# VH-VL binders against Jasmonate-induced protein homolog: the designs that were tried, part 7

Target 1, 185 residues: Jasmonate-induced protein homolog, of Atriplex canescens (Fourwing saltbush) (Calligonum canescens) (p42764)
Amino acid sequence: MASTQAMGMTEQQKKSVDEMVEKATNMGVNVQAQNSAVVSMINQTNVSMTFNENHNWSGSVVGTGYPKSIPTKQSRQFIHQGDAKDGSQGAVVYYGSNANGEPCGWLLAWCAPTNVTPTKPNRVYVDCGAQSKFDTISWDTIKAKLDVGPATTNFTDVDTETTIAAGVTSTGSFASVGAAFGLST

## First folded at step 14 (VH-VL)

Design m1 (from r4 with light chain S30R)
Fold by ESMFold2, fold request of step 15:
Structure m1 (fold): chain C 185 residues (1-185), chain A 121 residues (1-121), chain B 107 residues (1-107)
Amino acid sequence: as target 1 above (185 residues)
Amino acid sequence: EVQLVQSGAEVKKPGESLKISCKGSGYTFTNYWIGWVRQMPGKGLEWMGIIYPGDSDTRYSPSFQGQVTISADKSISTAYLQWSSLKASDTAMYFCARIGDKTSTHAFDIWGQGTLVTVSS
Amino acid sequence: EIVMTQSPATLSVSPGERATLSCRASRSVRSNLAWFQQKPGQAPRLLIYAASTRATGIPARFSGSGSGTEFTLTISSLQPEDFAVYYCQQYNNYPYTFGQGTKVDIK
């Protein structure tokens, strides 16, 4: 039984991620963000999603913190301020439900170095599936995967029919992270 | 010495199953992605997918999803590529390769020697 | 999927001459690009990663350049042992697609 599956991003996912990157960029410009990740997430599921937890490898959230909920079909944003040496590196987990009402989770991780170079690029890692998958998270394992991960990625969990896509780009003095939390069909 | 050693060449008939292996040595096997790359006769390289042996996190190219199974046994530092029912079109050379970590290349920097799979009636 | 297009399909080059190989991505891959060399009957060998960073043990005559959608591999003084097929690969997005290859023939 296949426990995991990565399918190519749909045209809808690409558009949604690009829109979230643009929204993050606009927010970062408006607040004059520096050495930070500005993160925009859209909930494309049928229920509200609730914040479960975060992890910081470098930096921390600023302002009003992580959105406590993301209403269905809406987006929410936060800013994660990087430290001087290693920039902004963190993760968030949100919980919701799939189309069958089963509890599910979505994980987004990002690496936004203080100085982006060809060998230290912006990176993302994503995962989703049954909520129980996130009961025992090995952050060291996620960090190791994130540290060699792509700038744009997606994942689909066939068992729960959940999906997540994300992208990150450098925008002036900050990184713009866009993510779409959703259901596969 | 960091190396990947693959299992030997296979000659099979259509409909048979097959599992080929890729054994890593000289490094912490569970801390690196291992990928599989197909090269059909006279053709270029095709990325099939990757696995992180530490937690079996597996990502497939869309064109190979459902066609093969990528797995690993971290207790013996070995990754696998498996077919449940081979087709003649599966005839190819198959390579495993390691993606370098944060302190190295972030790319396929160590390759196995390849496993030739021939599927013929 | 990001399509990687290499040109030319074949180069015929004498030892000592400069070879220039091109790789184009259908969308920006930033600097997340690698070059590989493959000789007949052998596994590929990593030459360049991060568009321009030479892998350990690769001779200085190999250099990479470019970013975004256009990339170049240059062999500044071709040696007889450089007869091979060369592939570019992007690792900006899954799947990490390869170009179709450029064969460098030694005259």
Scores: ipSAE 0.727, ipTM 0.891, lowest interface PAE 1.5, mean pLDDT 92
Fold by ESMFold2, fold request of step 15:
Structure m1 (fold): chain C 185 residues (1-185), chain A 121 residues (1-121), chain B 107 residues (1-107)
Amino acid sequence: as target 1 above (185 residues)
Amino acid sequence: EVQLVQSGAEVKKPGESLKISCKGSGYTFTNYWIGWVRQMPGKGLEWMGIIYPGDSDTRYSPSFQGQVTISADKSISTAYLQWSSLKASDTAMYFCARIGDKTSTHAFDIWGQGTLVTVSS
Amino acid sequence: EIVMTQSPATLSVSPGERATLSCRASRSVRSNLAWFQQKPGQAPRLLIYAASTRATGIPARFSGSGSGTEFTLTISSLQPEDFAVYYCQQYNNYPYTFGQGTKVDIK
């Protein structure tokens, strides 16, 4: 049941995403984040993950930047500062391996508008699978999907048995993004 | 004019395969998600899954994962819904629908006319 | 998955009167909620998205309200063409589940 390519978060994924949203919220409150996405990611795979690339549609990372690695069973955070007009809109790709040692990638994208409204909500997009899937990314395609995406989502790649879940919520003057990078096995 | 046109009604026997189609026109087919929705006789609407034809990114409802295949051929602006072995319980109306762009939020804004699939023997 | 529950199952209303349809989500869907109209033998038609935003070409007598878990579709003065089944759908999380529908019939 763990390896299916299905939508709909497992109870463990929901719990992990909620914990990461809470961690992002606590960090954002502590640093008094404004017009930004505070992102918390947990690596639930069996190997360390390494940063591959990012993309910015609006805004940029601040502070010490994107975590260069995320150790097994640990979480890491970053803050992405939004611009005045379009807020924080960006993506990150991390590489790791599946249970069979095959190279894999996990992509997290977010949209955190400067002013959240019912027609301009916070959104997330996720993808995962073989590392080669991420060799050539059309960021316009990802943006088109993100712009109509949900606030909470998951994806499981049946071939590699990788999975990813993410959620976003408003917390005062910033958005809290939580993500869980994992294996479906 | 933006429209989705589905293939015609099908009458099949249990165990047979079937592939129904949904052809988009009047817009850039590869830039919008296409979804499939089942309506069993006398019942409501069920979200089956979606595909982004530009890169074939496909997402299924858990209830339909492994039960059907959603695919697209972007060269002819057509999405498909496919069964490898039909059951009597697959008897239903099947709609395709487009998810609008960011100006219409993530909502089905254009619908096909529906394809009635009847499985009996 | 998020369960959407509509009530009543059937609503009998005279032409010119007001119809009020309810939709409840099992968990918060924020304002990620759409309403559809379906007439017999036809495909659904989008009426409302973002809980309260009228889709292009939808008459002003249709209005939506609510957020979180409780949503309402109101038809302020029912016209003959409004007798149909109405569905709500959440799009906060995949799968984008529908309610079971409310049939609006002539009293």
Scores: ipSAE 0.669, ipTM 0.867, lowest interface PAE 1.6, mean pLDDT 91
Fold by ESMFold2 at other seeds, look of step 14:
Structure m1 (fold): chain C 185 residues (1-185), chain A 121 residues (1-121), chain B 107 residues (1-107)
Amino acid sequence: as target 1 above (185 residues)
Amino acid sequence: EVQLVQSGAEVKKPGESLKISCKGSGYTFTNYWIGWVRQMPGKGLEWMGIIYPGDSDTRYSPSFQGQVTISADKSISTAYLQWSSLKASDTAMYFCARIGDKTSTHAFDIWGQGTLVTVSS
Amino acid sequence: EIVMTQSPATLSVSPGERATLSCRASRSVRSNLAWFQQKPGQAPRLLIYAASTRATGIPARFSGSGSGTEFTLTISSLQPEDFAVYYCQQYNNYPYTFGQGTKVDIK
C-alpha cells in the first residue's frame, strides 16, 4: 500500500543522516577537532544548492568557511569552532529548487555545548519550504526552538514537497552533525 | 500561576466538525511549544503534534498528519485542535501541554485539564 | 519512530515498599527521557526529565536512572497517593513517543 503519511523519516533519510554523521565524525577525527561542531550535509534534490546565509549564537566557522554550493547528490562539510563557555551554536540556510522548479530553502541549526550533559544535550532544528519563508528569519525564535529541540529530527513541507532531516551526536571532543536536504517526492 | 485551560467536553456525531481550545496564562504564550496528546479510553498517551505559537511552526506525528489541524491565535494566547469530519474512533480525552524552556524541563511541564470528546451516533 | 516499551504492565506494591519501573527504547534516546504520573480523570504530571532530574515540586522518593536504551523509575517508599499509571516518554527524536504505561496498584 502507498504511504499516505506526510512526514516521518524514511529509511533512506535515516541512512543518509547516519552516513553524514559518520562522515562528520571521520573529518573531525582527521583534523583533531575540539569543542566544535563538524557538519556534513548531503543534497538529495535534483539541482545544486547555493549558500544563502549563516547565523552564529556562539562560535564561528573555521577553515575555508561554509560550502558555497552543494552539487546534486553530493555532500559538503564545514567545521564550526565553539566558544569556551557556550560551545558551537549556529545555523545555515541553503537555497535550491523543488521538483517543479520553484525556489526553496533548507535551514539547519545546531547546538553543541562545550560540555554535553543530560540537561545540556546536543540539539538540532530544521526547516524547509518556499524560499520566501526565509526572507525574514527571527533568529531569536529559531534559538528558542533549538534550545528545547531533539537530537534527531525531520520536517516535510507539504506545499513545496521539500524535506530535511538531521541528527547530532557527541564524538569525543566534538559533535558530529549530519543533515540530508531533499524532496519528499 | 502558569496554567493551560481547555474548552469543555464535547458530544458529537460522526461527520461533524469540531475545534477545541487550550488557553495559556501566567507566562509568555508565544515563547513555548504547545503540544496535543490523545488518550483513547483505557489506553495510553499518544503525541499528536506541537505548534510554536510565536510563528505558527507546526510539527505533526505521522499518525496524525492530515487527520487534524493544530493552530494557534497568539493574540488571545490560545492553541486549537480541529477535525473537519469526526469519526467514532476519535472518541478520546485530548490534552494540551507546554514544553518548558532551556531554564526548565525541556519536557511537557504544564498540562491542561483535558477535553473529553465523545463521538457516537 | 522510536518505540518505547514499559515493563511490567502492572506492578503490585505495598505502601512503604520500593517500586521499580522499567522503560526500554528501540534505539538510543541518550538521556532525553521523561517520566509522567497519571491518576484516573487527571492530566499527566511530569516527574522526571533528562532521565534523572526531578521536576519542580516532585518529592525526593521519585528517582530516575539510565541512559541510551534502558531506563528505570524508582519510588523509594511508596505512598498511598503514588498509586497511578506511569509513562515514560522520549524526546530525542521527532515524533516524540510514550511507552504504553505501567499501572502501580496496591498489593
Scores: ipSAE 0.816, ipTM 0.904, lowest interface PAE 1.0, mean pLDDT 92
Fold by ESMFold2, look of step 15:
Structure m1 (fold): chain C 185 residues (1-185), chain A 121 residues (1-121), chain B 107 residues (1-107)
Amino acid sequence: as target 1 above (185 residues)
Amino acid sequence: EVQLVQSGAEVKKPGESLKISCKGSGYTFTNYWIGWVRQMPGKGLEWMGIIYPGDSDTRYSPSFQGQVTISADKSISTAYLQWSSLKASDTAMYFCARIGDKTSTHAFDIWGQGTLVTVSS
Amino acid sequence: EIVMTQSPATLSVSPGERATLSCRASRSVRSNLAWFQQKPGQAPRLLIYAASTRATGIPARFSGSGSGTEFTLTISSLQPEDFAVYYCQQYNNYPYTFGQGTKVDIK
């Protein structure tokens, strides 16, 4: 009964993810991104979030790198350039706090294959909760989940009342990833 | 080789608790999502939720959140579906199923035989 | 959540004829769509995934097509063992919703 679980995306989460995907698309078009994931994240919590870590299975961030902070109610973006064979596959973790001031983390992972096919689609994986949850990340486990994951997903941690939603779609030569980091309610 | 074997049929009264099981064999149990699907008498299939037994990551359909508990014991390769207080409307067939990996499929590729749960006074 | 709508609810077809089943999603699911067959008293069987890829061991008379919001399962030359209920399921978004089913019945 007290288990941590994902709920379906709220209408607000759907709107926020769609807006972030659109922002990622516009940025990718403007810079003529190719074989990459353009990632846009909005912080819908009440405090600034700080970058904690990244993981790469394929590809690497380009340009100015990962945003070091995401101010409350603002969005930030980065471009992750894919490898020729396996495209862009990576993850980021941002830290912040919940409404009670407890330390929390938000994890976003994506898979953007070099060539998207029906059997190799774009995918996302998300997680959130107490900051301590992210002290012991098994990246092999995240990859296994990501490799069969959906194109749009969400997760709510009941104990910390944190939530995250994300979506990914192809836009010509690149993938647009949108994510909303938030609190449940 | 690869199979999911579910516990036997149950006849229960309203208000009783119940835990049914789904045991995987022939593959690495902790590396695949296991899902639960309800089918009420004469009705279609309803996705209830999934669990990743390797770390107990659990995702519920909103329709079933708070209604059931999905869990796993990876040491015996078994997933569970549990009710704390059954209702007559819980009468249904319950299936477990595995989501395939990236090299085979991304859909429910292996199904258990089903567990019929009957709740009647 | 994404609503999957199947049509028709029941399809009456003679053996040897072609059956065409439709599945519509309320929002794009790309090609993240599967088809299942279920006979009375049995578990569902995966037929098609990725909209058009046949699962291992599925006869060639089953084919899937479509992307986005509209999908079709076609069964060429119905066999006696094909009379069953067919479900589509999207796996683009949690929850991975099923359509309500199409019963393929003997005419």
Scores: ipSAE 0.742, ipTM 0.884, lowest interface PAE 1.4, mean pLDDT 92

Design m4
Fold by ESMFold2 at other seeds, look of step 17:
Structure m4 (fold): chain C 185 residues (1-185), chain A 120 residues (1-120), chain B 107 residues (1-107)
Amino acid sequence: as target 1 above (185 residues)
Amino acid sequence: EVQLVQSGAEVKKPGESLKISCKGSGYTFTNYWIGWVRQMPGKGLEWMGIIYPGDSDTRYSPSFQGQVTISADKSISTAYLQWSSLKASDTAMYFCARIGDKSTHAFDIWGQGTLVTVSS
Amino acid sequence: EIVMTQSPATLSVSPGERATLSCRASRSVSSNLAWFQQKPGQAPRLLIYAASTRATGIPARFSGSGSGTEFTLTISSLQPEDFAVYYCQQYNNYPYTFGQGTKVDIK
């Protein structure tokens, strides 16, 4: 079968995710975050992205809440405070456009247990594509996939040429989540 | 009890298409990722990709993206690995395997393997 | 992707003795590491997951240790049925990658 262009995580995505994890770590250290996910997201698309929705399986956002917009080529952060039993487990969806101006969405989900253990690690799940893909989300399905997901992952939607990558690591008393929302171009 | 049963061995010529299968039983097929693993003759194991049959969410290793198609038919609890045009270098043993629940997080159940031989 | 490097390539030991197999990751995989046993002509079998947790039905002579980048599988008293190739696999990052294997020969 004919080749498919660049579907895996690019070197730029790897670097961007690492930088966002570092930004999350620095923020978490500065505010002395505990039992939380500190999330840093960079918009690598050509337009500003807008917040669409969130979902909580455990915990909730604190402070000023979810960034309402993420300007092109900029990053934004939030802190999601975990509950005592199940830590921080949540998701966000941001909307933007692809290179052709078509409306698109990016979904980031994370699991940051109260106590990270070998059998209860930090996890992420990502998805992206046409904005209509996110009109009806099965959060139970997302959770099932997240629960066995990796600590670092990516996804590229061939039809819209959108891509997303994310990673999570444990940083002392909190988890650092970094994500890059982009175009596969 | 819980098992994955793969389709039988295949002998093919270069350029032919092929679709091999992996049928799950004894568990809720749509709730677990199924992965495919290649083992070339005398070589180690290579992760090819995974699919979540519940919604057909499919993730490929970069080494296999665009070279194979992973799919599933949840109505018959079956996952598939497909080539549109086989090459001699596709000669290998192919395993399917299930990623366990959140307590395990690893390939806990394996199919018996399907030997694919591609020769002129 | 994360490269998993196993050593030694081949290990020849007498029955009843200890075997120690090493697995090294090119970047941290935390404890998201599994060990598999594969006998000739058979599918792999899960031995250890989460770096050190034995899978159901695996004898206590198999133990795993390590985290981050350095992992060890120990077989404390080799039995004749332990002749096999052993693979480590990380599941921290897509794509999940295997080491190249360590063949354990029983004298």
Scores: ipSAE 0.782, ipTM 0.900, lowest interface PAE 1.1, mean pLDDT 92
Fold by ESMFold2, look of step 14:
Structure m4 (fold): chain C 185 residues (1-185), chain A 120 residues (1-120), chain B 107 residues (1-107)
Amino acid sequence: as target 1 above (185 residues)
Amino acid sequence: EVQLVQSGAEVKKPGESLKISCKGSGYTFTNYWIGWVRQMPGKGLEWMGIIYPGDSDTRYSPSFQGQVTISADKSISTAYLQWSSLKASDTAMYFCARIGDKSTHAFDIWGQGTLVTVSS
Amino acid sequence: EIVMTQSPATLSVSPGERATLSCRASRSVSSNLAWFQQKPGQAPRLLIYAASTRATGIPARFSGSGSGTEFTLTISSLQPEDFAVYYCQQYNNYPYTFGQGTKVDIK
C-alpha cells in the first residue's frame, strides 16, 4: 500500500512524546507502580477522541480503566498491570477525525516485560489512518511486529494525513509509555 | 535454508525507472520484516526502510521517503525497491535484509546485494 | 534521528592481538545495538545483537559490551579472516541508523 508509510519523528513529536513519558513517569512514581505500563496519551487533533477497544496479550488495566474520551489538546492516562511471567503487553484504539472531518483511528501497542533485559526490551508499535482500517484487526500480526519493534516509533498515514508517535522507557519497577495522537498537516 | 536472493546488477540512465527484487525462501516470508540498505561506492551502510509483507506495513527513513518505493508481493515471497526516476547519485549497492524473530532483533539474514549503476 | 559515531576510523592490529572498536550514540539506545562485519564485495554479516549477544555461528572471540550511548566490540586474538569493516547499528528508533564504520587492517 502506497499510503502506508512511517516517517522519522519530528522535533514536535519528540517533545510531545517526551512530555507524555514524563507524565507517565510522575504518575507511576506517585502510585508506586510495579511490573506495569503507565501510559499517557495526548490528543493533538482538532476533535475529541473516543475509546474504541483494547487488547491484552498479558496483564490488564487497573484502577478506573481506559479513558473513554480524550478531549482536544488534552492528555489522559491509565495503568496496565503486568502478570508475573510476561509483564504488561497490550494495545488500545481510539477514534477521532482528521482535518477534513473524516473518521480516523489511532492504535498504540506496548510491551513492558516483567524484567527488562537486552533481549526483552520495552517496545512500542503504532498505526493510524481511516477508521475502516480498524474494522478488522489482526492482533497476532500486531504482536509479531511489536515483538521486534523499537522503543520509540512513529507513523504517518498519507491518505488521511494522520500521525502517531510513541516511546517507552523503564522507570524503576515500571515502564513509562508516552504517545501523541495527531495530524500530519 | 533461510535465504534472500536479489535480482541482478542494473545499468541505467538518469530519468529511467527501476524495480529490483529480493526473494525470500526457507521461512514464512509474511512473518518477518524485510529492510533495504544502501551502500554508496566507498561509503558505509544506510538504512532505507522496512516492510512487513504480511500486511504491507512500510516504514521509511526520512532520507528516502518520497525517493523510493518499498513494496512486496507475498504470493511469490518477494520484496521490491523501486525508483520512478533514477539519478546518478542513486549509483550504489543495495541490500535487502530480514529482521530476525523475537529472540534476534536485528538484520540476521542478508541478500547478496544488487549493484545499480546510473550513468549517462 | 540518532547519530552513531564509530572510532577509530581505521584500526591497525597484528594477527593474534586484541582489537577494540568503539560506537557512540547521540542519545540512549538502551541495549538495542547490533554489530556487523563486512568484507570487500560481500554482504554484511550480523555479529552481535542486543549489545552483547553473539549471533548464531559467531566465534567466541567476538564480544560486545555497553549500554545507553557507549558500546564496544572486542575481537580477542584477531584472526586473518577478521580484517574487514565493522558497523554498529541502533534499532531503538526509526530510522535504524548505522555508524560510519571502522576498518580493521593488518599491522
Scores: ipSAE 0.760, ipTM 0.900, lowest interface PAE 1.3, mean pLDDT 93

